# VH-VL binders against Type II restriction enzyme TaqI (taqIR), part 19

Target 1, 262 residues: Type II restriction enzyme TaqI (taqIR), of Thermus aquaticus (p14386)
Amino acid sequence: ASTQAQKALETFERFLASLDLESYQQKYRPIKTVEQDLPRELNPLPDLYEHYWKALEDNPSFLGFEEFFDHWWEKRLRPLDEFIRKYFWGCSYAFVRLGLEARLYRTAVSIWTQFHFCYRWNASCELPLEAAPELDAQGIDALIHTSGSSTGIQIKKETYRSEAKSENRFLRKQRGTALIEIPYTLQTPEELEEKAKRARVNGETYRLWAKVAHHLDRLENGFVIFRESYVKSIELFLQKNAPTLSGLIRWDRVAQEALTAP

## First folded at step 7 (VH-VL; framework fv_remtolumab_arm2)

Design c28 (from a2 with heavy chain T57R, light chain S32D S93D L94W)
Fold by ESMFold2-Fast, scan of step 7:
Structure c28 (fold): chain C 262 residues (1-262), chain A 119 residues (1-119), chain B 107 residues (1-107)
Amino acid sequence: as target 1 above (262 residues)
Amino acid sequence: EVQLVQSGAEVKKPGSSVKVSCKASGGTFDSYAIGWVRQAPGQGLEWMGRIIPIFGRANYAQKFQGRVTITADESTTTAYMELSGLTSDDTAVYYCARHYDYYEGFDYWGQGTTVTVSS
Amino acid sequence: EIVLTQSPDFQSVTPKEKVTITCRASQSIGSDLHWYQQKPDQPPKLLIKYASQSFSGVPSRFSGSGSGTDFTLTINGLEAEDAGTYYCHQSSDWPLTFGPGTKVDIK
């Protein structure tokens, strides 16, 4: 990968390490999120990409979360006023604003984890990766290009669901293309192995998540990040299998077949 | 008719603080943001920050973070800008101005407050 | 931060001539560009908002155009009262920034 991509990764990791995760958890944990679906006009994804992904193209420059949230709020005051008036009439602006702040924080954390995979990929791997807010409309987080084909990527937080609810939009529209779930967990291998020992059900699933955890790292503040060996394992899996991959490649298959290096 | 009326000129010593007021009338204070822009003698315009009174939080240009505090009192429809750690580089005319669409441009301006920092 | 540059720095114009002032942004700002006039010892006054929308009470001789990175303020038939310094201002990103100004004098 390029020197510029390596510098972008290092700058992004410094940003992630600077987050006061404990203070954010203390502030937002007791706050009920806005459960009502956000309308298209309030989608924060374009702003998250502008401030945390497009920065790679110029010079890495990252806003703190509060600054990001204030900027997003200010840019959308008219549609926010309409949304609040419609769904939260009688609530104070301060109350609703804090609820939306908590929701956007949780979205930002998820997106930052996805962006870390992408920054790590660009710094470590040779296959081109595309990440843009438009891909979310297709039901994917990123697209990786192999010789003669492309593969959808979906970053998948720890789950114990055994079945998919419905066919992904990307797979419906691009029949014969693969969509790969890239697993991560916030738990340590030790925590997951203990859960596996105690489990009446899902014991094997806990052991697979423990395997996933072995391929992840943590910053000093506890933020989970992807190791170079993790993305290299995924790249090798894609290079070996891309011509024959089709449909959903679930996280458990990825954990068993792709994640082979410590 | 919208008016922004600022407090009078200040002469301050290096290391001190200054607090400038901006009283809004002729419009609803809650419908707009109030920004602060300064202009050193013979120089251009420099944005310092803004506040939306109904949300209670202010945003600052990075250059002024840690030195500037912008507040608002909805009961008196007055915004305040306090700048600490004054040096001769802070000698300027300080304007408050009303943001349209909360953070865009400025449609109405105060008359300005001259702040002179001298030993 | 987004840097705005203006040209020319200064121009001296005879009455009734057309004046063109350009403002260039270091990156795309869409239409989030606003124009002000400032006379000595007075606060700035808004002329044009969002690149091309005239503010209420502004004479029709003032017009704005452009998008992205290149913007123009035009005074079609300069009057004596138009002498002053003209500033562009972007509101696309924080911190909000102003151009360095263009001074317009009457010959």
Scores: ipSAE 0.000, ipTM 0.379, lowest interface PAE 19.1, mean pLDDT 84

Design c31 (from a2 with heavy chain T57I, light chain S92Y S93D L94F)
Fold by ESMFold2-Fast, scan of step 7:
Structure c31 (fold): chain C 262 residues (1-262), chain A 119 residues (1-119), chain B 107 residues (1-107)
Amino acid sequence: as target 1 above (262 residues)
Amino acid sequence: EVQLVQSGAEVKKPGSSVKVSCKASGGTFDSYAIGWVRQAPGQGLEWMGRIIPIFGIANYAQKFQGRVTITADESTTTAYMELSGLTSDDTAVYYCARHYDYYEGFDYWGQGTTVTVSS
Amino acid sequence: EIVLTQSPDFQSVTPKEKVTITCRASQSIGSSLHWYQQKPDQPPKLLIKYASQSFSGVPSRFSGSGSGTDFTLTINGLEAEDAGTYYCHQSYDFPLTFGPGTKVDIK
């Protein structure tokens, strides 16, 4: 909680609210994403941090998505040419470019949601938080520092999978620490409660996601954001439990134990 | 018995770069971050940035963004601060110091490395 | 960035007297303020962490207090070895910042 952090959050939320989500959905929904893994040179994450993670700037401003995509493309002409020739030989330039645009848009939306958590945290909470592209290599989105320890944070979009692919790298490197999954959903509480009523399986999981949804807000354009009360609930949970927390604290435990207020 | 030992004094020409080392003893690289603070002659302390060695994550003060690079080598328990585009304004004593708990204040300091930038 | 202001800039004190140094932050920083002593041609030395917690080995005559925006370092019974420059430092947010320093001399 600082004046600079509050201003950064407000400016970022204005940026998010300015996005024409319906137009983007219409443009990109029918476009299949490029499913080939992007090589390191094409990883958009460093660019997303450069243009959208500006917590330390006094007067941050944020590029629109199309301008961001154009900058990413122009900066990477050689590795893009190599990638396209290897995996999309015979496809038109326009076809491949639109496919990559759709992919980067979907990545950007996820990253903007993660950044909103971080901006909201900095504006509302006392425990320090760090976000950096290097943390992605460790399998985490942010670090939150408590006195004498640090906790890994992973922003977790709605899922119905019961098991992780493999043990997280952060937890392997830093034994005795915790990794907390921070849940969010794009569905409304009403939609999730209706799904719970109709469900033959996973009914309780739908209700738990509905509880998560109750702790989230939406901007005028429908972009989902984290409430001040959400991050303060997480901070309180960490302050009370961090010295005893270890390993993966899954999203469902967080929803049940940390998001305890209505 | 925690110690931070820095490399020796350097005299550099304008436009060049300097790389200062900071060798840590004990568990400094396991649970701590290493920060870099400089002090121009007769002036106060100025934070440049810091690194958490086990993650390779570094944070820099905006004033030095683009000119400073902080790295760490876990195998030798050594942190480095490289500053490029040197001018006479960069003449200072450069300190490495250990952050307690990655972020907090500085509990142990290196002896300092004098960098003089002259024509 | 968080700006720290110290007062006084300079203080000349008779041995055994009480010294009070004030540090003000441009915004609330909770208790994330630390105090250092620096002697000529030496690195800074941590005295007080988290506004009021004495670092190990620091003489009991040094104490810190305050929270939010206003902080004080007190030396109760200044000794000759205490001559030096005292800096406050905030660890609340990046970039980390230091106060401009208070120089304490012995008369």
Scores: ipSAE 0.013, ipTM 0.586, lowest interface PAE 7.9, mean pLDDT 87

Design c34
Fold by ESMFold2-Fast, scan of step 7:
Structure c34 (fold): chain C 262 residues (1-262), chain A 121 residues (1-121), chain B 107 residues (1-107)
Amino acid sequence: as target 1 above (262 residues)
Amino acid sequence: EVQLVQSGAEVKKPGSSVKVSCKASGGTFDSYAIGWVRQAPGQGLEWMGRIIPIFGIANYAQKFQGRVTITADESTTTAYMELSGLTSDDTAVYYCARDYDYYSEGYFDYWGQGTTVTVSS
Amino acid sequence: EIVLTQSPDFQSVTPKEKVTITCRASQSIGSSLHWYQQKPDQPPKLLIKYASQSFSGVPSRFSGSGSGTDFTLTINGLEAEDAGTYYCHQSSSYPLTFGPGTKVDIK
């Protein structure tokens, strides 16, 4: 772990702690997400990487969300006009803009959580991690490089759904590699333990999410982040098992087998 | 900050046309619709129509269909309202206003200073 | 078109008194009703949006309530600067329409 990586993590955590999450949730919670698939030209991932992953040395302060959204919108006026005319003809500009703003906010929160994992990893672990927007097309959020192999990483928010029916693109294209789901939850261990105690179904699943929650921290504003012990547990798991890992390693297996410290 | 600045007062003859301008600042042209509302002396407010400058979409009140044309010039961030076939009933103060429209749920958050149009017969 | 009616037409009020203005729509408009204040020789100013949401910088003495067809604007503790005409406005359907206005004068 480098001093530069530790400084980057500290700067990013300061940014996350500065977000007025309560005001954003009040503003965007009642706004339904724009459901239409965004074309490649409107994908906000390159902008999120530019402003929150690559910008540290040239600009030590990260953009607030509103400023980020305005910058993204201004850069994409032509493809936005085309997209809106195609799918929202007859809708007001303000309505569609607010809907896209709410969608980008939800995307940004998810991506900031993913970036925190990556910043924490670089500050705490020895195995190299690669993060780039191009990896999203393969269905992965990052690559971790072990001796002679690479493991895909997918950050996975709390879920109670059954397993996906189709295989991930990364696994289809790179036979013999592993994809590991990195779980996180917005609920506290206490909340999840209470739900487990009261549950008629999913009781064991609530207990596993409670275990995941024990390995997470929360900033002053409520933003959930990964503990140093979390990423070190994952690194140890990969160091011990990487030569034998193949295919999808689901979040529940990760919670049971990899997360070993509080 | 946010400003809408309108053209000056005009005196017109019956049967002529008037074109009122509204120069918008503060990012208005990229993010909002511009509405036009008039007010006859001692009377209430009457909506005429709106334009979304970036998309070129204009909507008009049925009462003004065929007489009113609302346009926008993005290079100068200026919206225009042209009213033709003027009569004494068109004597009014004409306002442009910024329209924050949630799909037919728009409110007018900022207003121009108004342009007085007098039709003398 | 949706017709809005306001009551009262005119109200003369002593400073610090409570003023209540009613707006009624000819058909249900949900919460798509907004209130404006217009002072002599000035453009209207937005006070309340979506029946009950205060616009930025508007004094807390102004509040709105209602839904469907019946709406009220309340000024709790009228100040001298509040003299003017108050208009309701519906944005539920085109054409957008305004109420006829309620003039509030200070005694």
Scores: ipSAE 0.000, ipTM 0.371, lowest interface PAE 14.7, mean pLDDT 84

Design c35 (from a2 with heavy chain T57I Y103W E104G G105Y, light chain L94Y)
Fold by ESMFold2-Fast, scan of step 7:
Structure c35 (fold): chain C 262 residues (1-262), chain A 119 residues (1-119), chain B 107 residues (1-107)
Amino acid sequence: as target 1 above (262 residues)
Amino acid sequence: EVQLVQSGAEVKKPGSSVKVSCKASGGTFDSYAIGWVRQAPGQGLEWMGRIIPIFGIANYAQKFQGRVTITADESTTTAYMELSGLTSDDTAVYYCARHYDYWGYFDYWGQGTTVTVSS
Amino acid sequence: EIVLTQSPDFQSVTPKEKVTITCRASQSIGSSLHWYQQKPDQPPKLLIKYASQSFSGVPSRFSGSGSGTDFTLTINGLEAEDAGTYYCHQSSSYPLTFGPGTKVDIK
């Protein structure tokens, strides 16, 4: 934890609080996203890191979403034209552009949530954290270093899917290493508890997400953020269990075991 | 119906600039790009660049990068091509043409604007 | 940049004869090749798009074929009004490029 890290967190939170989320929701909610996989040349992740991961800057400033999208589009114009020509010829340009804008907005929100976890971690915790775009290829968002080992971090948005146990690329490459899913939800505890009571299926899962929601906070505009107590609970979990951690630590185990700490 | 109507012929001195206009109709600015293609006397066709009016974003051929600027005015549905640093090698007929699907074939062409660069 | 070459450079043809014009790309361009006709002191007119698709209003005597690097424009039964220069054009990548043209005259 440092003064610089605390200032970075506060500045980033001020940026998040300034977003007109209601206007974005109204604009993008009815818009179907572009489902076609983006080629490497159009991956917005490097641009999102360039404009929003500024943990080491003395006076960071952050682009609004529309300005970010316009810069990304202009910077990537040739590969965008090639992508659109290949997969969307015969479609209205306005339609495809709006679809990509909606997709990038959803990606940006997810990445901003991921970055908030990292900014909050740096401001609140003792264990070192590394966040870097080169780790995305391995399916991880950050690394947290413990004595003699490193744990991969994946920020995990609310899900109700029962997934087959599949090996993550990072875990396949680094045998004996752990990958921990860090859960978050955009729903309130009250909403999730009500769903649990009415549920024919997934009642217990709704209750676990309600527990996760209880450990999260919201900015004035509704943007969901991680509390200091949340990241400290994860830090304690890692410190207590580091010698025994290996493989995938799923979000539901994290919710049950890590988020019980005061 | 679709028409692209260009401005009239220009005679320019070496080192000057020229700005050619292309007024488009038939919903061209809603869904299409406008490209610019030139043809020197007795020579073939050479693509200079294009603009997507909805966003105002232009692509240029590297040969013209730094000398050409393509713009669009949505209120008048008019595209412009400005070429600076003119030399005798820039003497040509300049065409605007509508890019189907923003990047593809040219389905409709303007009548052409003759630009003569002489000392 | 992708270079397009055309053959022949010039062809003088008797009316009703078959004309074949070829266009070769320096790199594969899939089917992103288009054919235009230009008459003296007029802008080009689109004939064939995406290698083989006729543009609306174009006479059925014009046809196109090919893919990858080798493309052909065929005029089956040349008419007097078909005299002009024919250009191929690729839209596979920027910068967009045209072939040097094939001039077709009537004997």
Scores: ipSAE 0.000, ipTM 0.402, lowest interface PAE 15.7, mean pLDDT 84

Design c36
Fold by ESMFold2-Fast, scan of step 7:
Structure c36 (fold): chain C 262 residues (1-262), chain A 118 residues (1-118), chain B 107 residues (1-107)
Amino acid sequence: as target 1 above (262 residues)
Amino acid sequence: EVQLVQSGAEVKKPGSSVKVSCKASGGTFDSYAIGWVRQAPGQGLEWMGRIIPIFGTANYAQKFQGRVTITADESTTTAYMELSGLTSDDTAVYYCARHYDFYAFDIWGQGTTVTVSS
Amino acid sequence: EIVLTQSPDFQSVTPKEKVTITCRASQSIGSYLHWYQQKPDQPPKLLIKYASQSFSGVPSRFSGSGSGTDFTLTINGLEAEDAGTYYCHQSSSYPLTFGPGTKVDIK
């Protein structure tokens, strides 16, 4: 917790609140995203860190999404041309560009939510948090340091799948450590409770996501953010349990055992 | 079908500026980059710069940096190339051309002859 | 800047002969090389894109090959309407550059 960290959080939240989410949803919602895996040269994560992870800056400023997308596109004209030519031969420039724009927007929203957790953590918690582009190479979003140990964290958007397909790189490389999934949802508690009532399958899972939603907050424009109480609950959970935690701590356990404060 | 139609020939004095227009028809103006290529009499092709109209972002060859400005007006589907500080070395045919797959020029304007003489 | 050189600079050919034009880049440009034909008082016309891909509507007698630094445009059986100047163009990096051109005349 520091004055600088609090200012960084407040500035980032002002940026998030300034996004015209309704306009973006109208524009991108009907657009089917490009499903092809992006090659390393087109990975937007380094650019997202450069423009949106500024926790150590005294007076950070953040690009709007359109400006961010334009900068990403302009830096990658040759690899974009090769990618488009290989996978979208015969498609119009406008079609492919809009598809990539929609894909990058969805990626950016996810990463902004991830960064909000980290900004909130730095402003509210005492345990040190490390976030850097290099950690994404390990398959984690951040690393939290406890006395004598470190725990990986992965920000986990609402999911209905119960089994992971493959072992995470961080867990594979660092046997005996823990990776904790930090759940969030873009749906309201009311929406999820209604889905649970009408569900023929996944009803219990909808109710659990509704519980997660009760621990989240929203900015004026509807952007979902983490409450101070949320990150403090995670900190307390780690302080009590970290010496005994190993392997993957799934989101549902976190929701039941860690997210107890309102 | 896509067509690029350029403004008419210009005769300019040394030290003046010229602004050439390139009007797109057939529904592709905002979908592609528009490049500008010139050709002096009896000489080869020389790239000057390009604009992506949807962004308003332009890139210029270093030789023309500070003298050339490329702009676009989406409401009239027209791109412009303005060249200032004209000398006799700027006498050329100026072409606008659409980038195919971003880099190949698949559709060309008819050309605009600019003559710089005193 | 990437410099492109073309060989030959001029070629006079009888109809139905095979014409070969070479383009060399000062550094590797992958397959980001395109070929254009220009006739007097006309804008250039795209023939071959990305070293070897024929542009729509271009006669099958035109073909391209090569990668890296060495590229070739071949006209297999020159027709009278093929007289003109041929330019290679690289799109690997800015600034975009063209070769000096190869003029093809009919004997």
Scores: ipSAE 0.000, ipTM 0.393, lowest interface PAE 15.8, mean pLDDT 84

Design c37
Fold by ESMFold2-Fast, scan of step 7:
Structure c37 (fold): chain C 262 residues (1-262), chain A 120 residues (1-120), chain B 107 residues (1-107)
Amino acid sequence: as target 1 above (262 residues)
Amino acid sequence: EVQLVQSGAEVKKPGSSVKVSCKASGGTFDSYAIGWVRQAPGQGLEWMGRIIPIFGTANYAQKFQGRVTITADESTTTAYMELSGLTSDDTAVYYCAREYDWYSGAFDYWGQGTTVTVSS
Amino acid sequence: EIVLTQSPDFQSVTPKEKVTITCRASQSIGSSLHWYQQKPDQPPKLLIKYASQSFSGVPSRFSGSGSGTDFTLTINGLEAEDAGTYYCHQSSSYPLTFGPGTKVDIK
């Protein structure tokens, strides 16, 4: 845990707390997400990493979302032109721009949550963590280095859908390696416990998500963040089990075995 | 009704620069891209570049890179094309034209053209 | 840079005759091809956008077709007012390019 990493976390949390989440929800909620996959040239991940993820020595000024979107748009006018001509034939400029803005906002929120896990990890844990946009191509969000091995990390938002039928790319390429799903939820423990109580189906799943929620915190504006105890629990689980871990460690196993109740 | 009105004819000496204006009316200036196309006497159409006024950033044909600058002033709804290092080969009618949707590349409305003559 | 080739370079036709102009691209441009008409001492006028879509106010005798590398503009029943030079234009990649033009004159 370094002083620099602690300062980086504090700076990032200050940025997250400054977001007008309610205003963004009002603006973007009614806007349907652009469902077409973005081509390589329009991938916002490199820009998100450049502006929101790197070693911090002093208090940097993180871009607000709209400034970030404007910079991304200006840098990519040619590939945006081709993408929009192909998929948004006859739509107005304002309509298309707002649709892409809403899509990038939803991507940014997810990525900011992933970055918070990484900042919290670096501030609180001893095991080295690597985060880079190239890891997305491997199907992971971060890589944690244990003695003589590495474990893939995938940050996973609450879901009740069946798992993907295809195996993750990281696991296909590295059969002796583990990939651990790190769960989070936007619901409160109270909301999830009430749902579990009333559920005809998924009651046990709601209770597991409630357990996950107990290990999360919220900023003043409602942005969900990872507690120090959460990342410490994951670190202890990895230190104890790393030599025997392989394959996919699903979120429910992580909730049951890694997230230790006080 | 959309209208693009260009500045008047220019006679320039070799080595000088020319700046042509294009004033837009009858539509939302910031919703469209403005392109510049020239035509030498008896020749075809040649694209020079475009600008999206709301961003102030422009794309240029490589042939004109370093000699052409396209700008826009949203307060007066006017686009400009400045061409430097003029030679007799730059004698042409210069047109501004609006792209139907800023991404489409199809030019739906054209200015009347500005004749630029480069001679000693 | 994408090169556009037009054929024929010149046509002299009688009124009410069918005129066909072709445009070929040096590489595939999908449907990102547009057609313009230019009369002497006037700016070009958009006729057809995206290979086949008529622009507002353009007479129904003008139609476009094609995709990829081969495109056609058809004037079905030429009128006297249709005399002029016709240009194809691609917007698939930068720099944008125009064909050399096809001049249509009336006998």
Scores: ipSAE 0.000, ipTM 0.408, lowest interface PAE 14.5, mean pLDDT 83

Design c38 (from a2 with heavy chain T57I Y100S, light chain S32Y L94Y)
Fold by ESMFold2-Fast, scan of step 7:
Structure c38 (fold): chain C 262 residues (1-262), chain A 119 residues (1-119), chain B 107 residues (1-107)
Amino acid sequence: as target 1 above (262 residues)
Amino acid sequence: EVQLVQSGAEVKKPGSSVKVSCKASGGTFDSYAIGWVRQAPGQGLEWMGRIIPIFGIANYAQKFQGRVTITADESTTTAYMELSGLTSDDTAVYYCARHSDYYEGFDYWGQGTTVTVSS
Amino acid sequence: EIVLTQSPDFQSVTPKEKVTITCRASQSIGSYLHWYQQKPDQPPKLLIKYASQSFSGVPSRFSGSGSGTDFTLTINGLEAEDAGTYYCHQSSSYPLTFGPGTKVDIK
């Protein structure tokens, strides 16, 4: 709603549109994701917030990914040395650095998508949204405040699992609180409809993801973003249903019941 | 051909600093770390620290912390070891040597640089 | 800091005899133990890496064995050119450390 929020969104979208996604995918796709969990001191999330979540800043600017990675690396030389020595013995230094670079890139892309939802929300919606790195410890990406209550938000990339294996930390801490999954997909509606037509199983799931894709947009480089109508649909759903919402509101219910605007 | 070529001998006064260079060839900077090991006359080998040029990571032995700085210039494939606050106890031959990972030994060594600290 | 101890500190050997040098670590270092030869006024040369792997170009008379805390360097059939000081070196933990050396002279 604010001029500041609208400018922050526009500036962030210009940053996202400037990313050479195809070159990054070519460089990092063949690199196996580092499976070892990063220790707390190597968590890039605080740095991602520092450099890319600037909703309250006038005239924000955003680092390119390589510059971001170099800053993260330089800031963490000692814990990196300890981590690499412990888990990557026998590996070349170049291989280990590239592997961590690929991992941080994949994390950054996910976090940039989450931040876009938040920037779009602030520019388009009236309900207050809180985003902070501390929320990650609770298993949520953002918190949206309704009259007298709050709903956890988790940005959820395309999935075909039918149920959660374990309950989210936010829901375990606050029984009766709601957590809503905000779905997105990197596939086009056309790709998903074609998969639905060919599917022996999961046809309805592909069609539902196609519906989700219809509510998303793309920047000129192909980066998927949330439409204004998408976040307004979620806001309306929360305003209407918040007092009765509890537990996990899974992506398929959100797609069926909340994503109703054209 | 792998070679590490070090700068020439130095004679320094107590309290001064010395900066020794180690020019690497044979692709050393792309895949190897460079360590620095010194040897006082008639004594054994003492590790001072190392740098991994492609990572920008340097580690130092606690004994030298605050006095030693190890740097690398990737454009000239040259590593440097600077030791400050020199005393007669720092009279030694200083070697650079390379290794390919955190757990490998030093496979190739420079010829050594004699540093003499005297009044 | 991991302390390495070598024995003997000095050995005088007739050519073609067997030389055995031991290195003991103050704590387990797995197989992250390497052996070097140093001749007077020359830099050290790597002989054996990872306790038992011969470095490229090293004569077959040199061999290494051991793991954990106890390691051995063996020279089967000492040659005159083998006179020098032999050092073990651990790379398991920082700071990297060397043994005090074993001097081998030819009778």
Scores: ipSAE 0.006, ipTM 0.471, lowest interface PAE 10.0, mean pLDDT 86

